VH-VL binders against Imidazole glycerol phosphate synthase subunit HisH (hisH). Designs and how they scored, part 46

Target 1, 225 residues: Imidazole glycerol phosphate synthase subunit HisH (hisH), of Colwellia psychrerythraea (q47xb5)
Amino acid sequence: MTSAKNVIVDTGCANLSSVKFAVERLGFEVTITDDITIIQQAEKVIFPGVGSAKHAMKNIKAKNLEAALQGLTQPVLGFCLGMQLMTESSTEGKKSSTEGNNDDNTSHIVPCLNLIPTNVEPLKAQGNRLPHMGWNTLTQVSNHPIFKGISEGDYFYFVHSFAAPISEYTIASCEYGSTFSAAIAKDNFIGCQFHPERSSALGSKIIQNFLELDSTELNQELVNL
Key: E = the ipSAE of ESMFold2; O = the ipSAE of OpenDDE; V2 = 0.75 times the mean of E and O plus 0.25 times the DockQ between their complexes.

## First folded at step 19 (VH-VL; framework fv_ofatumumab)

Design q5 (from m8 with heavy chain G56D G99S V104P, light chain S31G; at its last look DockQ between E and O 0.22; V2 from the best seeds 0.00; counts 0 for: pae O 3.9 > 2, placed apart)
Fold by OpenDDE, look of step 19:
Structure q5 (fold): chain C 225 residues (1-225), chain A 122 residues (1-122), chain B 107 residues (1-107)
Amino acid sequence: as target 1 above (225 residues)
Amino acid sequence: EVQLVESGGGLVQPGRSLRLSCAASGFTFDDYAMHWVRQAPGKGLEWVSTISDNSDYIGYADSVKGRFTISRDNAKKSLYLQMNSLRAEDTALYYCAKSPYDWPFETYFDYWGQGTTVTVSS
Amino acid sequence: EIVLTQSPATLSLSPGERATLSCRASQEIYGYLAWYQQKPGQAPRLLIYDASNRATGIPARFSGSGSGTDFTLTISSLEPEDFAVYYCQQYDYWPFTFGQGTRLEIK
């Protein structure tokens, strides 16, 4: 099997075409695959996701990707649900607002990949419409390498009803009724709640920063924390 | 095999009510968002309503908001559409459909029923 | 809401010919677009999702392409059973909407 420099993980729960297009338009080559060996050998791994954590984790397990993803040592960037899947768990349900009648307030906890020691919970929208959908600004931005050229007040595209709270792993924040993590990071794992592939030039910049990231920069960031 | 079977359609006068049902089989019903899509005679497709896997999200088209109520019984693997205050423009074939994911993501319709006909006429 | 405009309204072709159907969105929807086929008296059938992914069981002669606002469904070589109405649908913005359809008829 041929090794790939950049890989998009095919979990079966992502718009892979949009992500691939975003990467390629930047001039980078990328391979979409669920092949464990190719993923493990990649220099960079993009981990996109859409839908529920429940479905995504089922697919990940069905594809036998769980252990492989957990064992990756190269830089990994999660998109939206991909970020959420990097956490310990995701509590789904109990959405605060609907366009109709909310008949069921049941929730369930979905164990995730446990790469970043935080948990995803229903977004506290404080009366705002859920899901959080559309353009919103980053309110805090760290010096993490992926945010090179990114500033507070910059807009990114969000689609989510759940969020990681502010924690020691937060590297960017956003406001939507409450403050939540727009991005989190630990070690070689980075996650963005927003969709870089849908976030115009700034989103592309995030992707580019990631694809050009080296291990030395990540190590330095860890030392600076 | 995924199967969706609609029922409950019929001929009614304006202002009356109907309740549509959809019986689902062949998949884990409570994992997916379910939908109603309708098609007026000789016309295109129109989204009507969506309900998330655990009903934590419900959405309606503006054309039916306040008149229609979507619900589901996961134990019975059934989807419902209570249609009140029916109008002539509600005349359509009503399809039950599923999406591959729960709301709000990837809401295209990977499986459809054969539909049940609702005719509203004086 | 996002308006999807399909063109042409009617496409008349013969078996064996290539069919190209267009779907244009009123604003950028990235790749969140699906294509459906509907034959007379039948329910719609999913052909393409995420703009370019062929659904399970769909013949290879069907392909989807495009991004942003412009999308295309291509049937490389028409079979008699391909003559039907085709709809595009976006699922990027709420409410999710359909195009008005393209009728592919036999010449």
Scores: ipSAE 0.096, ipTM 0.704, lowest interface PAE 3.9, mean pLDDT 90
Fold by ESMFold2, look of step 19:
Structure q5 (fold): chain C 225 residues (1-225), chain A 122 residues (1-122), chain B 107 residues (1-107)
Amino acid sequence: as target 1 above (225 residues)
Amino acid sequence: EVQLVESGGGLVQPGRSLRLSCAASGFTFDDYAMHWVRQAPGKGLEWVSTISDNSDYIGYADSVKGRFTISRDNAKKSLYLQMNSLRAEDTALYYCAKSPYDWPFETYFDYWGQGTTVTVSS
Amino acid sequence: EIVLTQSPATLSLSPGERATLSCRASQEIYGYLAWYQQKPGQAPRLLIYDASNRATGIPARFSGSGSGTDFTLTISSLEPEDFAVYYCQQYDYWPFTFGQGTRLEIK
C-alpha cells in the first residue's frame, strides 16, 4: 500500500491531466488514483469532472467508488461536473421516449452522489446562447476559505448548460440570463461550477486556498451568502 | 468492436454542396464526442469539426467555419457533415473519428473510420 | 492556433534499431499530446495519449515522453510493421492541430 497527501479521483474523465498540471504548477504533489484506500487516506481530495452526469455516474459505479466518495470526511473540492455530481440529482441528458419508459420525464434525471442537498437543472439562459461558455464574473462571494483573495466581479472560466439553483448551500453566485450557484458547499464537500484549472491566476488561487486548508478551517468558518 | 463507416463522398464542382455521413456501431454512440478529420492527397491530417455527445458544444476549423455544419442523430447512431460552398482545397479523404469522452475539449481520437473521398474539381 | 513541428521529416532506419521522433509545440500544451501511426491506405491509429500513456493494444516498444512544449515518441526496437508515417496531435485548445508527420522508412 502507498499513501498520498493530495489525490485527484480518477473517474476516467477528460480533464484529469489539466487538473494535475494546475496543482503541480503551484508546487504541490498530487496523485491521480481510483484506489479507494489511497483516496480515503488522503488529506485533500480533488473530484474533477467534465461531460455528462450520466456518463460520469456510470464510470463511478463501475469503479465501485460511490460509497467511498460518500464516506469521505476530509476536504473535497469538485470542479465543474465534479460539483454537479455532489448534488442529489441532475436533469442533464437527453429527453428521449426511446428509452422505453412510460414516464419519459424520469429518463433524464440522473441520481448523483447526494452530498449536498440541491439539484442540477437546465440553466435558464433567458435568450442567451447555451452553453454558457467563456469568462464571467462572480456576483456574490461568501467568506468561505477557498475564496480568500477573491472578490465579486472577479472573472472565472465557465463552460456548462446546467447549473445548481441558488440555495442555502450557495457560496458564490454568477449571472447568465438568470442567477445560479457558481459554487456550493456543505461540511467538507465544496464544488465550483467554473473551471479553476482554466481560470488563470484567480483559478490557481482557488486551488491553492483549497490545498492550504488546515483540518479545522471548514468546521470553524462561517459560510454565508 | 468499434466501427465507423463514412459515406457520401464523391466528385463535385466548386461552389456546390455535399453531405457526409458516418454510421457508428460497437459502442454507445450517445456517450461520446465525435469528429471529422481530413487528409488532402499526399498531405497531413487536419481537424475539421467536433460535436459533443448531445450537440451542445460544436467547433470548426477556421478553414471551414461558416461553410460546413456538423450534426449528429443519436437515435440513428450517425454523424453528419454538411459541406456547402465547396472549394478545391476541400479535396481530401474525410475521416469520422471518436473521442474516448463525451466532452469535446482536451481530447484525442481513439477510433477512426476508413474515410470517404471528396474531390472538388471543375 | 498551436503549431506542432515534427522532426525529422524522414527517418531511415533498419529493423531492430531504436527510433526517436520529436514533436515541438509553439506554446505550452502541458501533456495534451497524442501520437498516431498511419500506414499507406489506412486510417491513423492511436499509439499514445496524454504524452506518455500507451493506448490499448499498442506494443510496449512504443513509448511517449515529454511535457510542456517538447515531446518524443520512442520505438525501442523497430519491427517491420512499424515503418509508417507518425503524427502528433495537440488537444489543449481548439482548433486541434497535427504535426506535419515524420515518415519512418526502411533503410
Scores: ipSAE 0.495, ipTM 0.792, lowest interface PAE 2.5, mean pLDDT 89
ESMFold2 (binder alone), look of step 19: mean pLDDT 94; pTM 0.959

Design q6 (from m7 with light chain N93Y; at its last look DockQ between E and O 0.34; V2 from the best seeds 0.00; counts 0 for: pae E 2.4 > 2)
Fold by OpenDDE, look of step 19:
Structure q6 (fold): chain C 225 residues (1-225), chain A 122 residues (1-122), chain B 107 residues (1-107)
Amino acid sequence: as target 1 above (225 residues)
Amino acid sequence: EVQLVESGGGLVQPGRSLRLSCAASGFTFDDYAMHWVRQAPGKGLEWVSTISDNSGYIGYADSVKGRFTISRDNAKKSLYLQMNSLRAEDTALYYCAKSPYDWPFETYFDYWGQGTTVTVSS
Amino acid sequence: EIVLTQSPATLSLSPGERATLSCRASQSIYSYLAWYQQKPGQAPRLLIYDASNRATGIPARFSGSGSGTDFTLTISSLEPEDFAVYYCQQYDYWPFTFGQGTRLEIK
């Protein structure tokens, strides 16, 4: 097996083609794989995801990726569910929909990868339509290297019903009924709640910043929100 | 093996109601978004409805909004479509379909049932 | 809603020939496009997802390409069992929509 500079992790719960395309559009090579060795040897790892944390974690475990992901030392960037999977846990469950009468509020806690010691909870939309879907602005942006060229007020594309709260690991925030973490980071692990691959030029900038990231920059003392 | 088996179709007059069922097997039912797609005789495919548990999202085609209700029973591994105020244009083969994950906004249909026929005629 | 236009409406070819089917979206849908095959009296079968990924069990002669607004399904060498109706479907925008279909028939 050949090594790859950039890797997109295939958990079976992601739209991988759009992510790959976004990376390649920037002129970078990337390999989609669930091969542990290739992932471990990669310089950069992108960790996308869609769907439920429960299903994704099941797949991760079935693919024997859990320990490998937890042991990665190179920069890792999670997208949407990928970010959420980096946390300690995600509380999931049914929510009331705007188009249906299914009002089952049953929830359950899904243990995740525990890479960033925060928890994902149902988004407190305060009456706003769920899921949070579409373009929204970052309300605060830290000086984290991934946000080079990104400013408060910049728009990114969101699709989610769950969110990480504001914490010491928040490196960007967003408002949707309540303030939540648009991005979180700890050590070599970075997560974005938004979809960079669907966020136009600014999303591409995030991806580019990550792929060009010097690992030594992640060891610097960062100013958090 | 993934299996989806639809039932409940039949011949009804306009204004009447039908309830379709889809029995799922061969996969973890609650891990996936479920859908109804219909096909009028000799015509193409039309998305009807989607239900996703984790996101809590339920969607309907404009043509059926206010008349149809999608629901599911995860314990029974069953999907339902309550169809009220049926119209002639609702005549179609109704397919039950699943997505590869529980995500309603980036969803294709990786498995389909054989369908159940609904005919609305006076 | 997103309108998907498939072309041609009918494609007449012989076994062994290459088939090229087009699906055009009214606006960009990134790679959120699927292709389905439907034979008479059967349910649709997923062929391609995310524009270019073959579904499980789909022969290598089937391939998908494209991004944005223009997508193509290619069958490199037609087998007798490939003659059917093919649909594209977008899942970037709500509501999900299908193309009107291309009928691939035996010449």
Scores: ipSAE 0.526, ipTM 0.837, lowest interface PAE 1.5, mean pLDDT 92
Fold by ESMFold2, look of step 19:
Structure q6 (fold): chain C 225 residues (1-225), chain A 122 residues (1-122), chain B 107 residues (1-107)
Amino acid sequence: as target 1 above (225 residues)
Amino acid sequence: EVQLVESGGGLVQPGRSLRLSCAASGFTFDDYAMHWVRQAPGKGLEWVSTISDNSGYIGYADSVKGRFTISRDNAKKSLYLQMNSLRAEDTALYYCAKSPYDWPFETYFDYWGQGTTVTVSS
Amino acid sequence: EIVLTQSPATLSLSPGERATLSCRASQSIYSYLAWYQQKPGQAPRLLIYDASNRATGIPARFSGSGSGTDFTLTISSLEPEDFAVYYCQQYDYWPFTFGQGTRLEIK
């Protein structure tokens, strides 16, 4: 079969179509697939995700994608939950209804892809409503190449209740009660907590910057993080 | 195999309350967002409320905000709608609906219950 | 909120004919459009999701097309059981909204 240059990993999540349209609006061809060979042969891989880490990791394992994703060496960009799945683990768990029963609320620690050595935990909103939903600014922006033309104070669309804390892997930050990683990166793996596909012109700029990366540029720029 | 069975409807005067229930079977209830959709007699469909798989995301139509509360009990595989301060315009057949996703925003309704009738009149 | 306008309001056709139902959104909803069939006294039944994907168990005579703001449901050769009300639903974001319906009647 022929190789696709750009691939969106079919994780079975709700937002695959909007991610595909966001790429196509920029004039790039892209294929949604869960075929390991096609994913591994692609030049660029977009790793989308929305919903719970538990359900997404279950689907990834059922599709036999875990090892294939962990072994990718080309640039990979994760959107929202896709970023969170790149970490070591998530505490995004289930909550039982308190209506009409004695069961206590539970939390779950979900092992993720372990690509970036950080973890996802409940967003410390400091009295703000959860989920964090709507447009918010980046409070710090690194020189990572996906941020060409992106500055501190630029608006992106967020919808989440869990986040990665600030770490050495943070390439952009955002504040919502507390400061969290708006984006993280390690080697070829890059993740954004916001939704580039829903973030209008600046979100499109992130996607375009990613699709226009060459591997040499990425390696050189990451040394400066 | 998917089954959604609503209950708790009835005839009630304006200002009173009802609690709707939806019993789910034939699928892993915990993995999916759940919804309430209503249909007034002889009218079209109106989305009422949505709750994500872990109750982390909840939404309401403007017409019911502050009066209705959606909840779920994943251990009992049940969805609920507490309806307070009922108005005549809340009269409808209330459907329980399932999402194919745990994510509650970009989603359609792949399975529907039979509905339970709520009539609000003096 | 996103308004869906269905046309025509009523479509009178005979079995074996082709039905074409339209749904227009007040703004782009990409491909986040579903079609439902509803018969009297029954719950809605999902026919099409993501504008063009046939739901499980839906006969091949049903097809959907369109993106952005203009969407079409086509029934290639009407069967007697196809005479019902058809609703489109957008799910780009909350509030989810439905069109007002197209009644497909036997002529």
Scores: ipSAE 0.490, ipTM 0.791, lowest interface PAE 2.4, mean pLDDT 89
ESMFold2 (binder alone), look of step 19: mean pLDDT 94; pTM 0.958

Design q7 (from m7 with light chain S31G; at its last look DockQ between E and O 0.40; V2 from the best seeds 0.00; counts 0 for: pae E 2.3 > 2)
Fold by OpenDDE, look of step 19:
Structure q7 (fold): chain C 225 residues (1-225), chain A 122 residues (1-122), chain B 107 residues (1-107)
Amino acid sequence: as target 1 above (225 residues)
Amino acid sequence: EVQLVESGGGLVQPGRSLRLSCAASGFTFDDYAMHWVRQAPGKGLEWVSTISDNSGYIGYADSVKGRFTISRDNAKKSLYLQMNSLRAEDTALYYCAKSPYDWPFETYFDYWGQGTTVTVSS
Amino acid sequence: EIVLTQSPATLSLSPGERATLSCRASQSIYGYLAWYQQKPGQAPRLLIYDASNRATGIPARFSGSGSGTDFTLTISSLEPEDFAVYYCQQYDNWPFTFGQGTRLEIK
């Protein structure tokens, strides 16, 4: 198969069409694929995701994508669950009400791709309604290249109940009952908790910044939050 | 093969209660968000409720909020809908439906049961 | 809530003909749209998800297109078993909503 410049990874747990549309609106070509070779040869990789980390990781393994994703050296941008999957693990498993009076609120830890040394935890909403859904502002924004033209106070679209805490890998933050990482980065791996594809012009700008990113820029020491 | 089988429907008077059940098979039940969707006689489809274990999210249509309760028993691979304070407008065929993942948002219904009929009439 | 308007209400065609069904959203829903087929006395069946992805087991004659507010389901060459009611459904935002349906009937 022929190489593609831009690739969207098909894990089986993502709304791929919206991401593809967002990329194409900007005038870029993009291929949706779960083909390891095509993914590895791509100049840019977009890694979207929706759903549970458990299911997504299961699919990733079933498609034999785990090692391939971990070995990518080109820029990779994760969306929402895609970002979360880049971490060491995600604590999930908040059970709903169960018949039989068994209110088991036990959580479980899902090992993820371990690309960025942080962990995803339940979002501490502090009384706010979960999930965090809708438009919210970035409270801090680093000088990471993907945030060119993006400022603190800018609005992005969020849909999540879990979040990465503030860490040395945080490149943008957001407030929702507590402070969490709106975006994280390490080496060639970048993740956004928000949905750039649903975040209007500013979301498009982030996607564009990523697609136009010079890989050498990722090797530079970045000023984190 | 994925199968969803609804039961518990019947004829009830307004103000009464009814409990619907959905028996699931052919897939790992606890890995997916489950839903109820209803269809009034000769009418279109209306989303009623969603439950997801991963997020712990439970959602209801405004028309049933405060009256209906969705729940599940993963050990029994069963979905339930407790319907209280039933109204004539609740008369419908109630479908159990499955999502492609355990995510209650931005999702569609990839499998449906055959439905169970609820008739609310004085 | 997001309102989906399907057109036409009824479409009368013959086997072998091309069917084009429309679904319009009251606001942009990006690509978060599914199409369902419902035959008389049967449960809905998923045809298309994410606006243009054909569900497993769905014949190639079914295709979905569109983004934003305007979506189309196309059946390239109608088979006798394709005459049914078709619904679109958005899942961009709560609550999930359906179109009112298009009845595809045999001419």
Scores: ipSAE 0.639, ipTM 0.872, lowest interface PAE 1.1, mean pLDDT 93
Fold by ESMFold2, look of step 19:
Structure q7 (fold): chain C 225 residues (1-225), chain A 122 residues (1-122), chain B 107 residues (1-107)
Amino acid sequence: as target 1 above (225 residues)
Amino acid sequence: EVQLVESGGGLVQPGRSLRLSCAASGFTFDDYAMHWVRQAPGKGLEWVSTISDNSGYIGYADSVKGRFTISRDNAKKSLYLQMNSLRAEDTALYYCAKSPYDWPFETYFDYWGQGTTVTVSS
Amino acid sequence: EIVLTQSPATLSLSPGERATLSCRASQSIYGYLAWYQQKPGQAPRLLIYDASNRATGIPARFSGSGSGTDFTLTISSLEPEDFAVYYCQQYDNWPFTFGQGTRLEIK
């Protein structure tokens, strides 16, 4: 079987090309694949995604990837929607149906990969415009190893209307009307709400820090989340 | 099979309005971003507007911004383009196009309608 | 806005020949490049997406290559039905833009 050290999971999403370029620009080789064996045997797994959790989970199931992704034990980094898919569920739809109660804004719950015990909800914008689109700062940054050289106040690119709330799994936060998780982690699963592949030098630093993780460093730093 | 059927084109004087419709069938309309692309007589293709699956992201070409409004009705599986303050330069065949993604960025157009003709002339 | 320059403007070839069409972007678009075929009186048809992937139902004689700024559409052995106008499209950023087209004519 073909072996690849670094893989990008081909979930059928739109942003695969820019993620691949961002990795290659750093001098790493990477393979885009939906082959379960190649993914499971990789040393590092990048899990990209953009768009809705509903559509992404449908594609993941159609490709028979769900169980394989849930069983990964090597480091996994989710970009954007990829982070959201690591949670238990996403409530990204509105329901404006002909119900007897007619209360509007009822969300649809999409079960996700259930790797990190938190949920994705509509971002509480509190008067700010949705979507949250553009450059914004991290308001708290943990000592997680992907944040080597990253500090509170550093800018990253965001484009989203849904977010994970602050929880014990939060490793970085951001404010846009309310505070939300800019990044989350549990065990080998790490996710960023921002787009490292479009966040210039600091986004590249996140990707580099991830690809250079070793087992000793990751195990030590995880206890300090 | 995927089908996109545009309607609402016609002959109109400058400064007037038209509303284009696109009826979609053969796919889950709610899962995909939708687009309008136009082609002036004898000319190439020009992107006009894009709308995400839930209307949360909308974009316009500079040439139409402020005059055209894209919208969709997912219950009716329909895409719309409200065209106000029409100019002679808006004369074109207007295509409805589908994205393979719900995400309106980094996307190409995998299916196209046959178009509806808009002619803006005095 | 990202400008796509297609060359040549017109390509005159005979059935059975190999066609090579170029599209150059004014800045890197990574692999976010699609190719479309348009016959007179018809809507465009997607041929290639992400620079090198054939769309559903597109014959194997069509192939795409390139990344960054330089992209190529190749038709390995021309069929009579392949004489048409070909457009490239970038989708790295809004506004999405198209090249001005290459007209592939029978010689």
Scores: ipSAE 0.476, ipTM 0.788, lowest interface PAE 2.3, mean pLDDT 90
ESMFold2 (binder alone), look of step 19: mean pLDDT 95; pTM 0.960

